# Ledger of designs, part 11: VH-VL binders against RNA-binding protein 26 (RBM26)

Target 1, 75 residues: RNA-binding protein 26 (RBM26), of Homo sapiens (Human) (q5t8p6r532to606)
Amino acid sequence: TKLELRKVPPELNNISKLNEHFSRFGTLVNLQVAYNGDPEGALIQFATYEEAKKAISSTEAVLNNRFIKVYWHRE

## First folded at step 20 (VH-VL; from z2 with heavy chain S54T)

Design cc4
Fold by OpenDDE, fold request of step 22:
Structure cc4 (fold): chain C 75 residues (1-75), chain A 122 residues (1-122), chain B 107 residues (1-107)
Amino acid sequence: as target 1 above (75 residues)
Amino acid sequence: QVQLQESGAGLVKPSETLSLTCGVAGGSFSRYYWSWIRQPPGKGLEWIGEIYHTGSTNYNPSLKSRVTISVDTSKSQFSLKLSSVTAADTAVYYCARSPFYSYTDTGWFDYWGQGTLVTVSS
Amino acid sequence: DIQMTQSPSILSASVGDRVTITCRASQSIDSWLAWYQQKPGKAPTLVIYKASSLESGVPSRFSGTESGTEFTLTISSLQPDDFATYYCQQYDRYPLTFGQGTKLEIK
């Protein structure tokens, strides 16, 4: 249910923008910016696996930046 | 196999607007970014900007104030407008395709048009 | 912007030679690097993407490697068809940027 973002430009790496983008895919349980000490990183957690899958499988770039990387979070 | 072809006026006067169109045949617009790239005579390559099939655009900051890229999926084409041109805008202009297969499978240009020379001269 | 510094600018070699072209990024770009070949009067063509993945139809004598911010394009044995100008390109982030090019010419 967790996705990890990388290469998020600083001006885009805020809770408001990320919440707006990812809320379209489901209910966000947790959202952290600057995740794991990376100022360009973020952690997104959805309520369900299916919601997270929809987000990572989306055909649209995150915040109109196709170089923002989305990965499954590894625990 | 996908084919790209540039078209438009090869001569533009200073201060006027450069206008080009790229026709796409043999492929879908979906899951691809469509870009314009230019190359001044005897020089390297410069990325101008891109458009997604949904109409979302990204431009090189060095040209953003003068560039407009549009898409017409019904005609399988996308266009470039570059305003207030000077001699520095003289170049071969290429349209190119860049895949967006996934968030980790995107960014290179796999197909290019043959390019069209645009000369800015009074 | 990310600067891609390519070297050498000009490389003279003979058929059968092993040649290497280098591209250095001004910052980390992971493996988001492509190589293109361009012949006079023609559009660039994709050779390698993701630093080391060979594009379909490209001869196996072409290969790409990466180490930190340094990337190389190697041609194991030059053929007459390989004389051209080569460019690297990063796609780690906007704006997309290219190296200044390496002209590979016949000695």
Scores: ipSAE 0.925, ipTM 0.971, lowest interface PAE 0.5, mean pLDDT 97
Fold by OpenDDE, last read:
Structure cc4 (fold): chain C 75 residues (1-75), chain A 122 residues (1-122), chain B 107 residues (1-107)
Amino acid sequence: as target 1 above (75 residues)
Amino acid sequence: QVQLQESGAGLVKPSETLSLTCGVAGGSFSRYYWSWIRQPPGKGLEWIGEIYHTGSTNYNPSLKSRVTISVDTSKSQFSLKLSSVTAADTAVYYCARSPFYSYTDTGWFDYWGQGTLVTVSS
Amino acid sequence: DIQMTQSPSILSASVGDRVTITCRASQSIDSWLAWYQQKPGKAPTLVIYKASSLESGVPSRFSGTESGTEFTLTISSLQPDDFATYYCQQYDRYPLTFGQGTKLEIK
């Protein structure tokens, strides 16, 4: 249910913008910016796996930036 | 196989607007970014900007204030407008396709038009 | 912006030679690097993407490697058809940027 973002420009790496984008795919239960000490990193957690899968499989770029990378988060 | 072809006036006067169109044949617009790239004579390549099939655009900050890229999926084409041109805008202009297969499969240009020379001169 | 610096700018070689072109990024771009070949009067053509993935239809004598911010394009045995100008391109972030090019010419 967790997605990890990389290469998020700092000006886009804020809770408001990320929440706006990812809320389209489901219910966010956790959102952390500057995740793991990376100012371009973020952690997004959805309520369900299906919601997370929908987000990572999206045909739309995150915040109109196709170089923002979305990965499944490994714990 | 997808084919791209640039068209438009090859001569533009200073301060006027450069206008080019890229026709796309043999492929879908979906899941691709459509870009304009230019190359001044004897020089390297400069990315101008891109448009997604949904109409979302990104521009090179160096040109953003003067660039407009649009798409017409019904005509299978996208266009470039570059305003207030100067001699520095003289270049071969290429349209190119860039895949967006996934968040980790995107960013290169797999197909290019043959390019069209645009000369800025009075 | 990320600057891509290629070396050498001009490379003279002979058919059969092994040649290497280098591209250095001004900052980390991971593996988001492509190589293009451009012949005079023609559009660039994709050779390598993701630093080391060979584009379909490109001869196997072409290969790409990466080490940190340095990337190389190698032609194991030059053929007459390989003399051209080569460009690297990063796609780690906007704006997309190219190296200044390396002209591979006949010695």
Scores: ipSAE 0.925, ipTM 0.971, lowest interface PAE 0.5, mean pLDDT 97
Fold by ESMFold2, look of step 20:
Structure cc4 (fold): chain C 75 residues (1-75), chain A 122 residues (1-122), chain B 107 residues (1-107)
Amino acid sequence: as target 1 above (75 residues)
Amino acid sequence: QVQLQESGAGLVKPSETLSLTCGVAGGSFSRYYWSWIRQPPGKGLEWIGEIYHTGSTNYNPSLKSRVTISVDTSKSQFSLKLSSVTAADTAVYYCARSPFYSYTDTGWFDYWGQGTLVTVSS
Amino acid sequence: DIQMTQSPSILSASVGDRVTITCRASQSIDSWLAWYQQKPGKAPTLVIYKASSLESGVPSRFSGTESGTEFTLTISSLQPDDFATYYCQQYDRYPLTFGQGTKLEIK
């Protein structure tokens, strides 16, 4: 249900920008920017697994930057 | 199986616009970034910019004020315009394909055109 | 911008030699590194992606490794077809950048 972003340019790593991309896939229940003190990191949590799966399988780059990485989050 | 072919004028006058087209044969246009890369004679490679099939672009900041990349999916083509050229823009220009298979599988260039020399001279 | 520095600039070797070419990134790029081979008058061709993954159709004598910001391309037994210029390329972030090249020439 949780996706971890890496390599987000710090100037774009904010709630409004990330919500613009990810809310299209479902309901966001948690969004943390600068995750774990990493200015390029973020955590995205959807209400359901299927919403998260649609997001990570998307054909669209995050914020027009294909080098922003999206991973399944490990606790 | 995919083939890329550059075409356009090989001689351009200073201050004019360099214009190239890359024809793409075989394969899908979707889920690939289409790039222009140049190489001055006897020198290394410089990435110019890229375009997605949606028309979204990213340009090398060193060139962005002079670069326009366009795509025509119906013709399986994408193009480069570089304005206000000088002798420093003389190079072999390549078009190249870069996959976007996933957020973690993207960024290398798996197919290249043969390249076309563009000379900027009075 | 991430600068990629290759060494050596020119490498002279004989058929059968084991050769190693290095590429250093100016900052961390994880494994987001590719290697290309270019012969005179021709376009580059992909050899390695993700630092160590061999492209389909490339001979198994080619391999890639990484340590920190240093990346290596190794040819275990040099063949006549391998004399070319080799470039590394990072794809960690924009702008995409290449090393200046290593020319591998016959001794």
Scores: ipSAE 0.818, ipTM 0.936, lowest interface PAE 0.7, mean pLDDT 93
Fold by ESMFold2, look of step 21:
Structure cc4 (fold): chain C 75 residues (1-75), chain A 122 residues (1-122), chain B 107 residues (1-107)
Amino acid sequence: as target 1 above (75 residues)
Amino acid sequence: QVQLQESGAGLVKPSETLSLTCGVAGGSFSRYYWSWIRQPPGKGLEWIGEIYHTGSTNYNPSLKSRVTISVDTSKSQFSLKLSSVTAADTAVYYCARSPFYSYTDTGWFDYWGQGTLVTVSS
Amino acid sequence: DIQMTQSPSILSASVGDRVTITCRASQSIDSWLAWYQQKPGKAPTLVIYKASSLESGVPSRFSGTESGTEFTLTISSLQPDDFATYYCQQYDRYPLTFGQGTKLEIK
């Protein structure tokens, strides 16, 4: 259910911007900026797998920046 | 197989606006970023900017105050306008395609137009 | 901005030679790098993407490797068709930037 963002420009890596973008795919239950000490990283958690899958399968760039990477979060 | 073709005036006067159109044939317009890239004669390549089929743009900060890129998906075309040109803007201008297959597969240019020389001269 | 620095600027070689062209990024770009070939009067054509992936239709004598921020294009046995100018391009972040080019010419 968790997606990991990398390469987010630090000026765009804030809760308001990420919530505004990702909430259209489903219910966000957790959102962490500067994840794991990386100012370019973020963690996005949806309530369900299908919502997370919809987000990672999108054909729209995150925050109008196609170089922001979206991965499944693995522990 | 996709083909790209630049068109527009080859001579532009200083301080005026350079205007080019790229026609796209043979492929889908969706799921690709469409870029303008220029090369002064005998020199290297400079990325000008890009547009998605939705109209979203990203520009090189060095040029952003003077550049406008537009798209007309119904005609499979996108365009470049570069205002207030000087001799430094003389170059071969290329249009190019960059896929957006996924968030981890994007950014290279797989198809280029043949290029068109634009000369800025009084 | 990420600066891409190529070396050498000019490389003279003979048919059959093994040649190596290097591109260095001013900061980490992971594997987000492409190589292009350009012949005089023609548009660039894609050779390699993602640092080491060979584009469809490109001869297997071309290969790419990376180590840290340095990227290498190798031609294992130079053919007459390979004399051209080669450019690297990073696509890690905006703005997209190219190296200044390496001209590969007949010795």
Scores: ipSAE 0.774, ipTM 0.928, lowest interface PAE 0.8, mean pLDDT 93
Fold by ESMFold2, last read:
Structure cc4 (fold): chain C 75 residues (1-75), chain A 122 residues (1-122), chain B 107 residues (1-107)
Amino acid sequence: as target 1 above (75 residues)
Amino acid sequence: QVQLQESGAGLVKPSETLSLTCGVAGGSFSRYYWSWIRQPPGKGLEWIGEIYHTGSTNYNPSLKSRVTISVDTSKSQFSLKLSSVTAADTAVYYCARSPFYSYTDTGWFDYWGQGTLVTVSS
Amino acid sequence: DIQMTQSPSILSASVGDRVTITCRASQSIDSWLAWYQQKPGKAPTLVIYKASSLESGVPSRFSGTESGTEFTLTISSLQPDDFATYYCQQYDRYPLTFGQGTKLEIK
């Protein structure tokens, strides 16, 4: 249910901005910016797998920047 | 097979606006970024900017104040306007396609138009 | 902006030679790098994407490798059709940038 973002411009890596994009796909249970000490990283957790799948399968760039990377999170 | 074709005036006077259209044939217009790239004669390539089918744009900061890229999905066309041109804007202008297959598969240019020379001179 | 620096600017070689062209990024770009071939009077064409993935229809004598911020395009046995100018392009972040080009000429 967790997605990991990389390469988020630090000036855009904030809860409000990321919530604007990702809340369209479902209910956000957890959102961490600067994840794991990376100022360009973030963690997004949805309530369900189907919501996370919808988000990672989207054809819309995050924050109008198609080089922001979205991965499935692995523990 | 996708084909891209640039069209527009090949001669533009200084201080005027350069205007080009790219026609896209033989493919889906959606899920791709459509770019303008230029090459001064005998020199290298410069990315000008891009547009998505939704109308969202990104521009090279070096040109941002002078550039407008637009899309008309019903005509399968996108366009470039570059204002206040000088001789430094003389170049071959290419339109090009860049896929957005996924958040980890995007950014290269898989199809290019043949290019059109635009000369800025009085 | 990420600067892409190619070397050499001009490379003279003979048919059958193994040639290498290098491209160095001013900062880390992971593997987000493409190579293009451009023949005189023609548009560029994609050769390599993701630093090492060969585009469909490109001969297998072309290959790409990376080490840190340095990327290499190799042609294992040069053919007459390979004389062209080659450009690298990073797509790690905006603005998209190209190397200044390497002209591969007949010796």
Scores: ipSAE 0.797, ipTM 0.933, lowest interface PAE 0.7, mean pLDDT 93
Fold by OpenDDE, look of step 21:
Structure cc4 (fold): chain C 75 residues (1-75), chain A 122 residues (1-122), chain B 107 residues (1-107)
Amino acid sequence: as target 1 above (75 residues)
Amino acid sequence: QVQLQESGAGLVKPSETLSLTCGVAGGSFSRYYWSWIRQPPGKGLEWIGEIYHTGSTNYNPSLKSRVTISVDTSKSQFSLKLSSVTAADTAVYYCARSPFYSYTDTGWFDYWGQGTLVTVSS
Amino acid sequence: DIQMTQSPSILSASVGDRVTITCRASQSIDSWLAWYQQKPGKAPTLVIYKASSLESGVPSRFSGTESGTEFTLTISSLQPDDFATYYCQQYDRYPLTFGQGTKLEIK
């Protein structure tokens, strides 16, 4: 249910923008910016696996930036 | 096989607006970013900007204030407008395709138009 | 912006030679690097993407390597058709940027 973002420009790496983008895929239960001390990192947690899968399978770039990488988070 | 072709006026006066169109044939317009790239005579390549098939755009900050890229999916074409041109905007202008597959690697250009020379002169 | 610096700017070689062109990024770009070949009066054509992946239809004598922020394009045995200008291009982040080019000419 967790997705990890990388290479998020710092000006885009905030709760408001990320919440706006990812909320359309499902219910966010947790959202962390600057994840693991990386100013370009973030952690997105959805309520269900299906919601997370929908997000990572999207045909749209995150915040109109196709170089923002989305990965399944490793526990 | 996909083919890209640029069209538009090859001569533009200073302070006027450069206008080009790229026609895409032989392939899907969706799931690709469509870019404009230019090359002044005898010089290197400069990325101008891009547009997704949904209309989302990104521009090079060096040209952002003067650039507008648009798309017409019904015609399988996208266009470039560059305002307030000077001699420095004289270049061969290329349109190019870039694959985008759901958060995988993306950003290279696999197909290019033949390019069209645009000369800025009074 | 990420600056891409190619070397050398001009490279003279003979048919059959092994040649290497280098591209250095001003910061980390992981493996998001492409190489293009351009002949006079023609558009660039993709040779390599993701630093080392050969584009379909490109001869196997072309190869790409990466080490940190340094990338190389190697032609194991030059053919007459290979004399052209080569460009590297990063796609780690906006804006997309190219190296200044390397002209590979016949000695």
Scores: ipSAE 0.889, ipTM 0.962, lowest interface PAE 0.5, mean pLDDT 96

Design cc4
Fold by OpenDDE, last read:
Structure cc4 (fold): chain C 75 residues (1-75), chain A 122 residues (1-122), chain B 107 residues (1-107)
Amino acid sequence: as target 1 above (75 residues)
Amino acid sequence: QVQLQESGAGLVKPSETLSLTCGVAGGSFSRYYWSWIRQPPGKGLEWIGEIYHTGSTNYNPSLKSRVTISVDTSKSQFSLKLSSVTAADTAVYYCARSPFYSYTDTGWFDYWGQGTLVTVSS
Amino acid sequence: DIQMTQSPSILSASVGDRVTITCRASQSIDSWLAWYQQKPGKAPTLVIYKASSLESGVPSRFSGTESGTEFTLTISSLQPDDFATYYCQQYDRYPLTFGQGTKLEIK
């Protein structure tokens, strides 16, 4: 249910912008910016696996930046 | 196989607007970014900007204030407008396709138009 | 912006030679690097993407490697058709940027 973002420009790496983008895929239960000490990192957690899968499989770039990488979070 | 072809005036006067169109045949606009890239004579390549089939654009900051890229999926084409041109804008202009297969499969240019020379001269 | 520095700018070689072109990024770009071949009066053509993935239809004598911020394009045995200018391109982030090019010419 967790996705990890990388290469998020700092000016885009904020709660409001990421929440706006990812809330369209489902219910967010956790959202952290500057994740793991990376100013370009973020952690997105959805309520369900299906929602997370929908997000990572989206045909739309995150915040209009196709170089923002979305990965399944490794526990 | 997909084919791209640039069209537009090859001569533009200083301060005027460069206008080009890229026709796309043999492929879909979906899951691809459509870009403009230029190359001054005898020099390297410069990325100008891109557009997704939904209309979302990204521009090179060096040209952003003067660049507009648009898409018309019904006509299978996308266009470039570059305003306030100077001699420095003289170049071969290429349109190119860039895949967006996934968040980790994107960013290179797999198909290019033949390029069209645009000369800025009074 | 990320600067891509290629070396050498000009490379003279003979048919059958093994040649290597280098591209260095000004910062980490992971493996988001492509190589293109361009012949005079023609558009660039994709050779390598993701630093080491060979584009379909490109001869196997072409290969790409990466080490940190340094990337290489190698042609194991030059053929007459390989003499051209080569460019690297990063797609780690906007704006997309290219190396200044390496002209591979006949010795």
Scores: ipSAE 0.925, ipTM 0.971, lowest interface PAE 0.5, mean pLDDT 97
Fold by ESMFold2, last read:
Structure cc4 (fold): chain C 75 residues (1-75), chain A 122 residues (1-122), chain B 107 residues (1-107)
Amino acid sequence: as target 1 above (75 residues)
Amino acid sequence: QVQLQESGAGLVKPSETLSLTCGVAGGSFSRYYWSWIRQPPGKGLEWIGEIYHTGSTNYNPSLKSRVTISVDTSKSQFSLKLSSVTAADTAVYYCARSPFYSYTDTGWFDYWGQGTLVTVSS
Amino acid sequence: DIQMTQSPSILSASVGDRVTITCRASQSIDSWLAWYQQKPGKAPTLVIYKASSLESGVPSRFSGTESGTEFTLTISSLQPDDFATYYCQQYDRYPLTFGQGTKLEIK
């Protein structure tokens, strides 16, 4: 249910900005910016797998930046 | 087979606005970024900016104050306006397609127009 | 902005030679790099994307490799059709930037 963002410009890497984009795909239960000490990283957790799947399969760039990468998180 | 074709005036006076249109044939307009890229004579390539089919744009900061890119999806066209031109804006202007297949599969240019020379001269 | 520096600026070679062209990024760009071929009076055409993935229809004599911030385009046996100018392009982040080009010309 967790997605990992990479290469988020630091000026856009905040809870408000990321919630603005990702909440359209479902209910966010956790959102961490600067994930794992990476100022360009973030962790997004949805309530369900289907919501996370819709987010990673989206045809819309994150925050109008198509180079922000979205991966399935692997702990 | 996707085909891109630039059109517009080849001669523009200094301080005026350069205006080009790219026609797109033989493919989907959706899921692609549509870019303008220029090449001054004998020099390298400079990315000007891009537009998605939704109208969202990103511009090279070096040109952003003078650039407007627009899209008309009903005509399968997108356009470039570059204001306040000088001789430094003389270049071959290309339109190009960049796919957005996934968040990890985007950013190269797979199809280019033939290019059109725009000369800025009195 | 990420600067892309190509070397050499001009490469003279003969048909049948193995040639390499190098592109260095000013910072890490992972594998987000493409190579283009441009012939005089023509638009660039895609050769390699994602540092090492060969575009459909491009001859298998072309290949790409990476090590750190250095990227290499190799032509294993140069053919007459391969004389052109080659550009690298990073797509790690905005603005998209190109190397200054390497002209591959006949010796």
Scores: ipSAE 0.806, ipTM 0.934, lowest interface PAE 0.7, mean pLDDT 93

